# VH-VL binders against Large ribosomal subunit protein uL10m (mRpL10): the designs that were tried, part 100

Target 1, 224 residues: Large ribosomal subunit protein uL10m (mRpL10), of Drosophila melanogaster (Fruit fly) (q9vpl3)
Amino acid sequence: RGKINIQRPKAPHYERARVVAVTQPKYPELPKAKSCFKTRAERTQQQQENPYNEIIAREVRNWLDHSRLVAFFHLSSITADDIFRVRVQLHKQNLHLKSYGSKIIEQAVKNTRYEAIVPLFHSNHCIVFSPDPEKTAALLRIVRRVPQMVLLGGIVEETMLSRNQLVAYAQMPGLHAVQAQLVQTLSQAPGHLIQQLQAHQNSFVQVLDVHAKNQMNEETPKST
Short names: E, the ipSAE of ESMFold2; O, the ipSAE of OpenDDE; V2, 0.75 times the mean of E and O plus 0.25 times the DockQ between their complexes.

## First folded at step 7 (VH-VL)

Design d127 (from k9 with heavy chain Q99E F104Y P105Y L106F Y108L; framework fv_anetumab)
Fold by ESMFold2-Fast, scan of step 7:
Structure d127 (fold): chain C 224 residues (1-224), chain A 119 residues (1-119), chain B 111 residues (1-111)
Amino acid sequence: as target 1 above (224 residues)
Amino acid sequence: QVELVQSGAEVKKPGESLKISCKGSGYSFTEYWIGWVRQAPGKGLEWMGIIDPSDSYTRYSPSFQGQVTISADKSISTAYLQWSSLKASDTAMYYCAREWDYSYYFDLWGQGTLVTVSS
Amino acid sequence: DIALTQPASVSGSPGQSITISCTGTSSDVGGYNYVSWYQQHPGKAPKLMIYDVSKRPSGVSNRFSGSKSGNTASLTISGLQAEDEADYYCSSYDSSSTWVVFGGGTKLTVL
């Protein structure tokens, strides 16, 4: 039960003549200084350049600059308790799970060599950072238990790697020279990471389409 | 002695509630997860679910989610498997087993609790 | 229900080598290196024989070895002995169950 006012009182009719007579100045009022005019584009740009976002973007750049291992994940719906347990397991291995908004990521990597990762963050996502690239195997062991986290790719020793390349890196023994050689070999094709990550996204969408079609086919009899 | 000791055999009627136990001893109980595995007469092993006793976080097999409750009391190093209403199809041997964090294997098993549900 | 495929039975003579297969999909055996093997004697609890595809716990004979190729994991028992007669179950991480799944089990008979 609400207090609904069905009929609201109408605003009083303005007595134009009375208002003009009372408020009319003896001499013309000087015009106020004009405020700086902003175009729609300028106002939109100003709203997008939030100072808070720049502070967080600097934090993201610091993580990227000081991490020798960065892994990118698509994140499906997961409970707070589940993600907390994942963070604890990762933290024990010096792996730091972070979530940032897509606009913050874009601001952080804009005009850097990592700008190509921006499309990965248009869906729900998270990133794992570590100063220790030898922890890649530990990372993959932990995330294999978390079906809500889907590995998209990563950066190892400043080299962008696809999902399969990162998995291959993790399977190598902890010999620094051998691992560095593998990273260089796997990353030889320019743009390869983006192509593989795009293919992964397309495969995920295709799987969802097949699932939806299968559900519809089960509900609707054929040739009725 | 590192061991998991389970409660004794149970004979119940359909519709009755039941809670069976699994007590760990000789190790740090909260450092390991406790899983429950079912074995129907003459059949194979089925994973039912698992619990972390340190915070009572649970995961259930899709086949058993909503059908059983897994809990733990870390102060007495005991995990539990509970039914609100038993069915004849719940007749089985129930094992508890220990898993180290995200290892995906059970290195220590309880002796099993036989649950028979019959009118 | 059984998620991983094992032969229902296998047999061998003392001193022989036998292999038990465990076949799944890319969402379990094929996708991860988290395959375990358990031995179960009649009336007893299962015992871990192999973990992480090929590793042995302390106290397990080195006659037992594990391997994996594609979607199929294998348990090999060399120098077969009478006490090896038991049921053997494979297990793997399974992304669909969000933990583990077992095979249907294989009865090993030593003749």
Scores: ipSAE 0.006, ipTM 0.441, lowest interface PAE 11.4, mean pLDDT 77

Design d128 (from k9 with heavy chain W100F Y102H S103T F104W; framework fv_anetumab)
Fold by ESMFold2-Fast, scan of step 7:
Structure d128 (fold): chain C 224 residues (1-224), chain A 119 residues (1-119), chain B 111 residues (1-111)
Amino acid sequence: as target 1 above (224 residues)
Amino acid sequence: QVELVQSGAEVKKPGESLKISCKGSGYSFTEYWIGWVRQAPGKGLEWMGIIDPSDSYTRYSPSFQGQVTISADKSISTAYLQWSSLKASDTAMYYCARQFDHTWPLDYWGQGTLVTVSS
Amino acid sequence: DIALTQPASVSGSPGQSITISCTGTSSDVGGYNYVSWYQQHPGKAPKLMIYDVSKRPSGVSNRFSGSKSGNTASLTISGLQAEDEADYYCSSYDSSSTWVVFGGGTKLTVL
């Protein structure tokens, strides 16, 4: 029967509530762990442990899962009006500009093959997503006119590409199917260590750079 | 083979106008931008500006904004650097070079055009 | 204007190694892996020797290598040869200006 005593009806009126509040300690002891006041370092630690970061990280993973083109940019100081104009221009090409904090990106890509992208991000970065990898050329044309956006690299068909590889991909229109196949093959290569992954990426960059140069030279009779 | 060929050396007096050229070959001219770089006698390299030949979009460094005009004619794969009124301080070697955009290296260079402006 | 700091001159003997530094800020050399190095022989146009900090274009000797630590990029030339005697310029994208900037240049003398 403790329920009878616990659920005893009580008159809800201001005077009684005020009396109870006034008789409680006015200055309760607030241990550091229970204090609402935090040092700058403690606030930073608390921000890193924010549970809402996991929700946003899932949003980032959904973008990555549904996008065949992902491009990473450093974003220097730009007005809200200017970035809005860029976002509108990109949207017309089915390119979606998003900004996320570096910790959220780290959580989103942790334990995935894309974990190596984390060092590319600091407080001023943005990402462009698209389901259509053929829009890479359109993306690069648009961002070339936005001096505050600097291309860092991207992901095409689930394969991480450097800036040079992404540009080479965009410049080989007659060989898109061959490029897609090559990208697919590289994405299945086991990354034993970061060193091995970088070696494969560097090799691919060299191949794409040579191929891109040869494609350009094929427009003249010099066939190099 | 990618090649950029510039016009020959010029000797001018202060106040005269001048237009020098840079012709690209061996690649799709409109897929790359053309940057211009100045080198004063015995001095280092100074980036002046760039042009997108596909629509003649230009950007200049502040030091050269209003001092020179960059233009291009994509039908003949040629970019231009122009002065309306030369000064003695414009005496320099001028290079054109190919850039994918303003963030990229200058990967192929013209041979340079020496411009001498004196009394 | 000169944005990046290079030594005015360096010297070495044939067969030895030399290193040229290029120091900037977090808005250029420190902020991006987009450092380039150019070689210029007297009376000739510059030639791209290194791009993206450490990558070599086709036709550039593997004696030339590049690296970066913080705000300082370095060009290292091993097995020095007489034909390496030239001026060397570093370059980087600069986010504050939003275009490429050059170093002041370094004259390499092969003794």
Scores: ipSAE 0.427, ipTM 0.738, lowest interface PAE 2.8, mean pLDDT 79

Design d129 (from k9 with heavy chain Q99V W100Y S103E P105G Y108V; framework fv_anetumab)
Fold by ESMFold2-Fast, scan of step 7:
Structure d129 (fold): chain C 224 residues (1-224), chain A 119 residues (1-119), chain B 111 residues (1-111)
Amino acid sequence: as target 1 above (224 residues)
Amino acid sequence: QVELVQSGAEVKKPGESLKISCKGSGYSFTEYWIGWVRQAPGKGLEWMGIIDPSDSYTRYSPSFQGQVTISADKSISTAYLQWSSLKASDTAMYYCARVYDYEFGLDVWGQGTLVTVSS
Amino acid sequence: DIALTQPASVSGSPGQSITISCTGTSSDVGGYNYVSWYQQHPGKAPKLMIYDVSKRPSGVSNRFSGSKSGNTASLTISGLQAEDEADYYCSSYDSSSTWVVFGGGTKLTVL
């Protein structure tokens, strides 16, 4: 994308439909009967859709089980071309960027040690997987060049880390003492990380609000 | 193919301002950090600082914090090193170098800019 | 600031091997596997010879090898040649900031 499309479809039929809708008398929508029974079509569609979600959820579980590095990101608005360039850069470093729907992630991590990550995925998100935890520093260097991707936290050697802990790990990768220290510190207070991940999500929302306000004031000249 | 080309030698007096440049070519400029290294006459290499051209994020060596300004203009693939007021002790060869996937290895170096500050 | 200790000079004859040491602390050389070695000929920019303690960039002779033990990194040059005569600098990541620190440099003389 990003190409200029001169031959955009006109919407005469849409405008006519809107006028007709506006001129008709407005009544409350007909109440739909509450029912414990779904129509045959609805049941058939649900049954057909369930196998797809479970297949993808198994794929997510496989990535989680076989990756020694997992990083979680919030995504601001980004073009398909831009995200593709990021995927290519990450792939060169054996870092695999994946996007999954919130329902699929919930199904994948339900009844697992990773269930605590579900709240991170209420908004636009993506996950980066790698079999190599030494690539954490390379990951952070690459995503620093992508302001639309905001690090929320991650999992290293099956241990959940906050954003700050993951950044610290990146500065000291491959040192056995640091890895052991991080694992031991976290294992003594399992609620601490969950609370930090949720707090960081809330902090990000506040940062996003400030950014939106700054974006609205973009007519104001800024100097570095 | 991949290279960093620095601006020409400079001769200045104490108190004057100066801005030298380092232009990257043959690679995606915003994908690699640029570092600056100083070498005083007959002395060793000194780390000055680093910049990420994609967002102008900078970090300085403690010895050079407040002494120089590092900047970049990604639209012309150029990094800069600037002094507001030169001192005789700033006389040195200044190198720019690209930081690669080796984390902190400097794999491509500019040819150097000789700065001479004398009265 | 120079934090890493190198010998001021080393010498060897053609065909022999020499080793240059680079000693730091647990916050730089001892704490990380981010040690690089650079070769500098008079009037020229430095050239990367070794990165990540022991890895060679493409185009660097296999006569150059790197290692680390505790707080000391070493550059070993085997089969010395006249062209190896140069200044050699080590560098390491320093945990006090997101920057590198260089050694004082070693002048290699090939007799």
Scores: ipSAE 0.009, ipTM 0.425, lowest interface PAE 11.4, mean pLDDT 76

Design d130 (from k9 with heavy chain Q99D D101S S103D L106F Y108I; framework fv_anetumab)
Fold by ESMFold2-Fast, scan of step 7:
Structure d130 (fold): chain C 224 residues (1-224), chain A 119 residues (1-119), chain B 111 residues (1-111)
Amino acid sequence: as target 1 above (224 residues)
Amino acid sequence: QVELVQSGAEVKKPGESLKISCKGSGYSFTEYWIGWVRQAPGKGLEWMGIIDPSDSYTRYSPSFQGQVTISADKSISTAYLQWSSLKASDTAMYYCARDWSYDFPFDIWGQGTLVTVSS
Amino acid sequence: DIALTQPASVSGSPGQSITISCTGTSSDVGGYNYVSWYQQHPGKAPKLMIYDVSKRPSGVSNRFSGSKSGNTASLTISGLQAEDEADYYCSSYDSSSTWVVFGGGTKLTVL
């Protein structure tokens, strides 16, 4: 094997850093005549404002494009220590907690199929990214202990899911075909992206559980 | 076989220290949280606190914050509940239980450790 | 503290159905679908019977079912049998003051 980082590459973080570095914009040099009529602070402010926002927006887009699991949360008042502790727990499961302003999210999802989510981020929020959709269960296990974080919904394999749909997905880790069908079928449901469909999803999950038990259970007597 | 095995019954006097244990086997110990639940004689279940063995992160019920310490040693798949100074009111059955992933049911329980504190 | 309200006792005869209620608030039972039910026989550790309001672990009889309406969750036992005689506890996630809150427990008598 070799150096430390080759032994512990992380797909979304590694890909994000690499893609951001490759896609960084070139900053042209300003003519001296223009710089003579603007203060250093004014020039720094203009470069910080526009290029910084674009760089971070590209970072968010890269996280969205290279993560197979994205979860959105409303974030109530929480201490820096508590959020840091949650971030550490999530990182151990290859789950990456990020916080971005609504303007940056708007720039990141503009002209994509995810543009409709922008209004949902006008309140305090945070986002969790992962390359591994199997980690949805671990994500929900960790965040249920954080009352300040309320799950709003997410994206799994580029399909937008409500809170209840994401919870249902998490409970079917051994049934790949069933999970794929659930994601595709439920994503076509009419209404807001964050709508409560609790009763229907509970019924659907129960039907899937019965189907799974009928196929896997080694029943010595067999019903008609 | 997934199981949690707790240490044996203890008889102590007020003011003494005590540390009881809960050992997990048959599963990846760091993938599940371990909770502690108290049951006073003839009474119901009371949640005391919980630990994530992967990083020793703990949360306590407000009723038990500062009264007990929860810890874990992931190298031997064991969680602990500790008192610095026991009181007669600590007499109870103490259960450890595994916090199953997804929606927080305690799916596997230890057999319980009876702690009796009398003068 | 015990925060969830259960009846102290419920009784039934063999073959009947009984229901045990568990009432909380919007910060626990009403706010989340994280309701569990536990069965405890005298001198034994509790056993998980229902989780996620209505789901059964492997090995639990289909005579046990769970539901929720508003701030009240219910455990229903159909085809009551002598072995069902035990204490039953509900539990929920609590966002306000504790992570887990238990109900006071219900003694089920079968006769």
Scores: ipSAE 0.007, ipTM 0.491, lowest interface PAE 9.2, mean pLDDT 76

Design d68 (from k9 with light chain S95Y; framework fv_anetumab; at its last look DockQ between E and O 0.20; V2 from the best seeds 0.00; counts 0 for: pae E 2.6 > 2, placed apart)
Fold by OpenDDE, look of step 8:
Formats: C-alpha cells, sequence, structure tokens
Structure d68 (fold): chain C 224 residues (1-224), chain A 119 residues (1-119), chain B 111 residues (1-111)
C-alpha cells in the first residue's frame, strides 16, 4: 500500500477534479469601494465643491431673492473698458451688473424656483439686478446701446419673461396695471411661455452642440 | 397701425447728392430704431445701418461706413438716408424698417425707395 | 464675418411641404442666434414671417414655421400655395461683428 504523500497529494481523478471545481465556493467579490471607481467626471464634480463656489452661489441666490427685476444677457466679446462704462451707467440707475460662471448659476438655482434660467447660461453671460421693476425701461435703454449685450429674457416680480415680453413690459405706461395684466397673461399660459423660453434655450443648446461637433470634426485630422 | 412710408423713386446722375426719407406712424417713433436695407437689382438684402431716433445714435455696417449718412428728425417721426456723392453702384432699392434692437427682427418695412443712378 | 448660406432655389407643388435652410458659419454661432425669416414678393417690400427662430408675428399664416438644429435654421412652409411663391431671406444678428446679416435668399417656385 503506497505511502500517501501528504505533501504532494496526487491530482484527483478527472471526474473528481470536475466535481471539486464545480463545488468550490464562489466567494462574492468584495464590494469594490465606490470611491475607487468614481469617474473623472464625478471626481471633478466633487472637487468642484469648492467652498468658494458655495459662497458665490449663495450670493447669486441672495441677488435673485432680493431683486424684483432681473435681466439676462448674452455677452459677446467686450472690452473691460466697455463693460466698465456700462456698469457705471447701470449703477447710476441702481442697476447691478454681475457676471457668474454657468456652473455657479446652476448650483445657485438648483432646486429653486429659478431653475428654469439654467438653459440661458450656456455661454458668456451677464445678469442685471434691480430692486425696482420700474427701472426696466431704463435698463433696456442703456443696454440697447451695447451691441455686445444681447437680451435673452428676465424676471419681473417673480415672473419669468421672454425678451419680447420684457420689452413689452417696459413700454407699458401703467406699471401696476400692466404688471397685473402681464402676470395674469403669464399665469394663463405658463406652458407657452415656458415653451417659448425653452425653445430659445433648446435652440441655443443645439447650436452649441453643433458647434462642439464641428470643432470635434475639425480636430479630426483627415488621415490622408 | 404701424406704418413706414418712404419718399418716392429717385433718378440721379453720378456725383449728385441725395437724401431719401422714411416716416413712421402708428407707434412711438423714439421707442424703436430704424434700420436701412439695400437691395441691388436682382440681388439680396444688405443691412446698411441703424439709428436711434431719440438721440440720433447711429451705427453702420462696415460696407456702408462712410458711404452714407443716416439721420433722423424725431419731431416729424422721420428717418433719412443720404449720399453726398452718388455712384452708379448705388442703384438699388432702399428699405427702411423698424427694429427695436440689433438682435430684434425688422418687424415693419417701408415700401422701398428706388434709386437709379445713371449717366 | 458671419455668413448665412441659403439654397438658391427651392420648388414644390401645391399642398406639399417645403423647407428652406439657412446655415451659419461655425464662427458665427455665438450660441444665441436669433434667426428671422422674411418673405419678399416681386416688387414688394420684405415681410417678417418668423422671428426668434420659431415665433410668428400676428397675421402670419400658421403654415409657416421655423426651427433650428445646430447651425442650421429652417423655414418650413406646409400646404404650399401659389401665393407662397416668393424670395425668402433668413437673417441673424452677428454677435461678434455686431451687425445684422442676411442670407443670400431663396427663390421658392410653386409648380
Amino acid sequence: as target 1 above (224 residues)
Amino acid sequence: QVELVQSGAEVKKPGESLKISCKGSGYSFTEYWIGWVRQAPGKGLEWMGIIDPSDSYTRYSPSFQGQVTISADKSISTAYLQWSSLKASDTAMYYCARQWDYSFPLDYWGQGTLVTVSS
Amino acid sequence: DIALTQPASVSGSPGQSITISCTGTSSDVGGYNYVSWYQQHPGKAPKLMIYDVSKRPSGVSNRFSGSKSGNTASLTISGLQAEDEADYYCSSYDYSSTWVVFGGGTKLTVL
């Protein structure tokens, strides 16, 4: 009877090996720490929670909450001097010109009644704040002279207005009566306003997407 | 109803001066700007420039800068387009149109003024 | 300089739907392009048909609609009628150059 070599046991018969292989306990893979597999995007998003961004976001919220007139503008290439001049003109009318990053705006308005403005901030933009809705006409008079500032829309008395509606609002003689009517009209067709605003936003996003795609296509060297 | 009425057709010789007019009615003339658009015979539309009648603020497209002068008289709700010295190449239909801002559409148009410059 | 490119001509039969395109150069797509469309009959002044890409002025037929995809704005005319035969121009404000630009125009023929 051959000495059972306990140090190097003979490989089990093929059939036994198969059974042993099938009966081996499959240990559940240790849960990969979610933290180790965070995508670069997720890491960048977490890193972007810069305490500073929160402070600025809070500032933006504060401006939105205390302003009865808010106007949104696209800002094209403009010199610092020109911006300063516009700022001075606006300031004389108690209008406050501010510029924030799109991410900051998004953070500021997230889960707020102002969330609908986010699509307006896909490019360079500026915001004008005022505590006085009667300054709408004055605001528009000033900014019309700035070709680099394009009116996108605004908020008047907590009502979001398209650029056309804002212009119409500014042209109305009786602020209170007009405001009431405007609010009533806007309240009756919130869907249409939103759709119109969204249409502009969607159009803008589409333009940006196409631009991005075109840039990507231009960067793809034609491998001749 | 908003209406822009332009002056009548002009036949001129090269070197002559010309001033054509556009009168607005049916709206507050100083609340909107007036743009001018050229259309050469058989050609497309060309934006020339714009004026704010409230203070006569003007801006021109580069192609027309120094070539024409846009002006306005708000007292009579009239905008003007003028040449100091006409060229044969100035032969075109000229339209005035109401425009609130640069980014806003030309929502109401004049009937056009045909300017013919021939020797 | 922003250039808007339109087809020189488009044709359709009565009752059909036709689309006219207006394509901006990539450099011109400053993101917020307000595109307008104008109709011009022979010997007549242009008429605003569409503004802000898709909005219709009062009095304009609902057969006219506007849309935008990427750098291309489109005017769609549904239920084509003989009276729709005209030149159509797209227009946009160039944010970089700070002036208004027109497309080259499209002649629409109703067959």
Scores: ipSAE 0.850, ipTM 0.928, lowest interface PAE 0.6, mean pLDDT 86
Fold by ESMFold2-Fast, scan of step 7:
Structure d68 (fold): chain C 224 residues (1-224), chain A 119 residues (1-119), chain B 111 residues (1-111)
Amino acid sequence: as target 1 above (224 residues)
Amino acid sequence: QVELVQSGAEVKKPGESLKISCKGSGYSFTEYWIGWVRQAPGKGLEWMGIIDPSDSYTRYSPSFQGQVTISADKSISTAYLQWSSLKASDTAMYYCARQWDYSFPLDYWGQGTLVTVSS
Amino acid sequence: DIALTQPASVSGSPGQSITISCTGTSSDVGGYNYVSWYQQHPGKAPKLMIYDVSKRPSGVSNRFSGSKSGNTASLTISGLQAEDEADYYCSSYDYSSTWVVFGGGTKLTVL
């Protein structure tokens, strides 16, 4: 696939790209650049005190508040070209891949309902946002081909889901009753946000067994 | 019930080609990927690679890249593992197993295909 | 490729509990709670016994349990029975290399 074809958006003309760059600066690059002059501890402190960090933190909060689908991924070493292709594929489905430093995320979610997600970001990570929860299946289909990205969990319609729960949710097109049962089961097993992301084993397994049996019943006509 | 059925044992000479199969049933074949695992005589398990049957996207472990070809035919719910030229060191039990993707467990396994390569 | 460390053998008597360890690194076992355990009887295919460190598939006895601390995962078999005699393998995704890795396997003998 070339960089100029129907499956890949054309790069903007130089003047348009320059105007867009001026109005939408790439904030995440600034903390990285400043880190070269400090020890690791000093770099961490400088990032927390950087005024650009508050702007980026507000951007993260805005994405969290206005997205009905949020998915969390581990991100292994990946080339700029490879991650760009993933971003393009996701963008076609109204899925927005964002990468933020762990200190930015911590600052963004501190004193909010999302604060408990901070421990997920102890290593390289990225987040995918969308206003459309029905795009969960498309999201997982695209990311399954990126071995550098590993699904950790997500938030769908304000409900915290483990990776297995998110996969099960994606496999339920038109089965809103099963989706409601999964949400209800999660609500009946309260815990810290990170425990919810790791799924309560017994309750979730019961819901998955019902889902699997329903899937088998629906697939029976296709077998004949 | 989910089941993976593999082709029968093979006895070959070095330099010969071989293609073994793995047929899935009891689930939607294109919703899950098929991984391949090798077990040399008296040795442990080695992950070889994986295929998405929906479009035949493949990925290999570096040890097996260029050594084998993984393919699939979704119309008959079958995945394949193929060698263009067998070596004595290819003697092993070969398993296919179902995986959601690279990072998920191998949840259902075929019975295995024993490949013996000797002159 | 064998990347995870398991003891070569372990033994127990019927009714006892035994534990098998699986030690890796922060990029595999220690990275996330996604460790699996497989049971292999002689001449048979492996069977998934535990996934996500501690979860059992349907049909697996509750005598089998899993846990993890740091870079070491453990499989515990309680109420040991003759039919438990088998090879046991741990497995994890290696987030650094981006492929599946297995332990060397542990032969369980029930005497």
Scores: ipSAE 0.734, ipTM 0.885, lowest interface PAE 1.2, mean pLDDT 80
Fold by ESMFold2, look of step 8:
Structure d68 (fold): chain C 224 residues (1-224), chain A 119 residues (1-119), chain B 111 residues (1-111)
Amino acid sequence: as target 1 above (224 residues)
Amino acid sequence: QVELVQSGAEVKKPGESLKISCKGSGYSFTEYWIGWVRQAPGKGLEWMGIIDPSDSYTRYSPSFQGQVTISADKSISTAYLQWSSLKASDTAMYYCARQWDYSFPLDYWGQGTLVTVSS
Amino acid sequence: DIALTQPASVSGSPGQSITISCTGTSSDVGGYNYVSWYQQHPGKAPKLMIYDVSKRPSGVSNRFSGSKSGNTASLTISGLQAEDEADYYCSSYDYSSTWVVFGGGTKLTVL
């Protein structure tokens, strides 16, 4: 529409490559066959990769702990220019597009309630994190025009949601703006409130909920 | 409660223009796309394209690009399908349907608008 | 453009189960679990019967079920009834073209 020119920043190739490299970790290469002894350079690379994995896994854990919105996507063939434009659009909305190796994701979520997400990362994927669950509608409006990013599901307020439930959540007018003292026990049961408003759509989390473990119950007991 | 109501059947001659409508109710019209589907007499369904009525973002199937115009007026919750010059091959039933995006189902359908183009 | 392959017709007797197939490629039916099935009676608009391969909308009989294996999705109707006589269309998301594609349709006859 009339915003086409201002929505296409002219970044130099070096800066785009730098941004992509920072946000997109790579898998280690497979070792060569029949290698009994390693060079000093190869040993150094292996050691750096091992400590780097732990640092990146902690980063993923920190993103999960500080994000009240997490969305998972399958990522099909997309140009570097197109994914860069999408990342910029998302970043303007406090939505952070990331990709991590499957092994790093497994390490990051081990012994947490998020272990159920691991199967989602066996193929090409990306993740969007945000501290702002009210940005779910903005996220979905941006990505549904990006066919190469196919929504798989997400986590909102520590509740696993299917793609259909995430869309329904995004359409709920103003419920999450209501203060806790004005509504009955929102802080104790955010997933319960969503279920009450989306009851017929609860069946849509079946794939994700089969993999969900202990998502809520530590601080949201039902009143007796 | 979700309902899509289309304009009535049309009988036209080749070369005439036509604009048919699809009015949505019972939901937030700007939150969903409206897709258009053609069904020639005795034939199957063909997806023609979509509109996002919130800002008039459109996309067409390659077979229909340049053949029709999809538009919307969100102030009256209505989407449109328009021909500038009809052909006899445009004779078909035309449906509007609601969908979230390409990967979501067409969950609610209009009743259809029969367009007959004959000399 | 591309179309999903369905048999032209199938038939069954009341009370039987029948299956309608929908064969695509790895870029559509095989690539995603976003397959839908629509029922269309003569003179009526299509009605969504199954979405996301196997999920049933509210108000659709549990006699309708869906499945997928590889590049082929299947609609199964158990306890066949006269009212099930209709045309059935599958549809899928096609990530290589990023569009909705339909099958050619299957006419179900209840004998």
Scores: ipSAE 0.423, ipTM 0.720, lowest interface PAE 2.6, mean pLDDT 77
ESMFold2 (binder alone), look of step 8: mean pLDDT 92; pTM 0.942

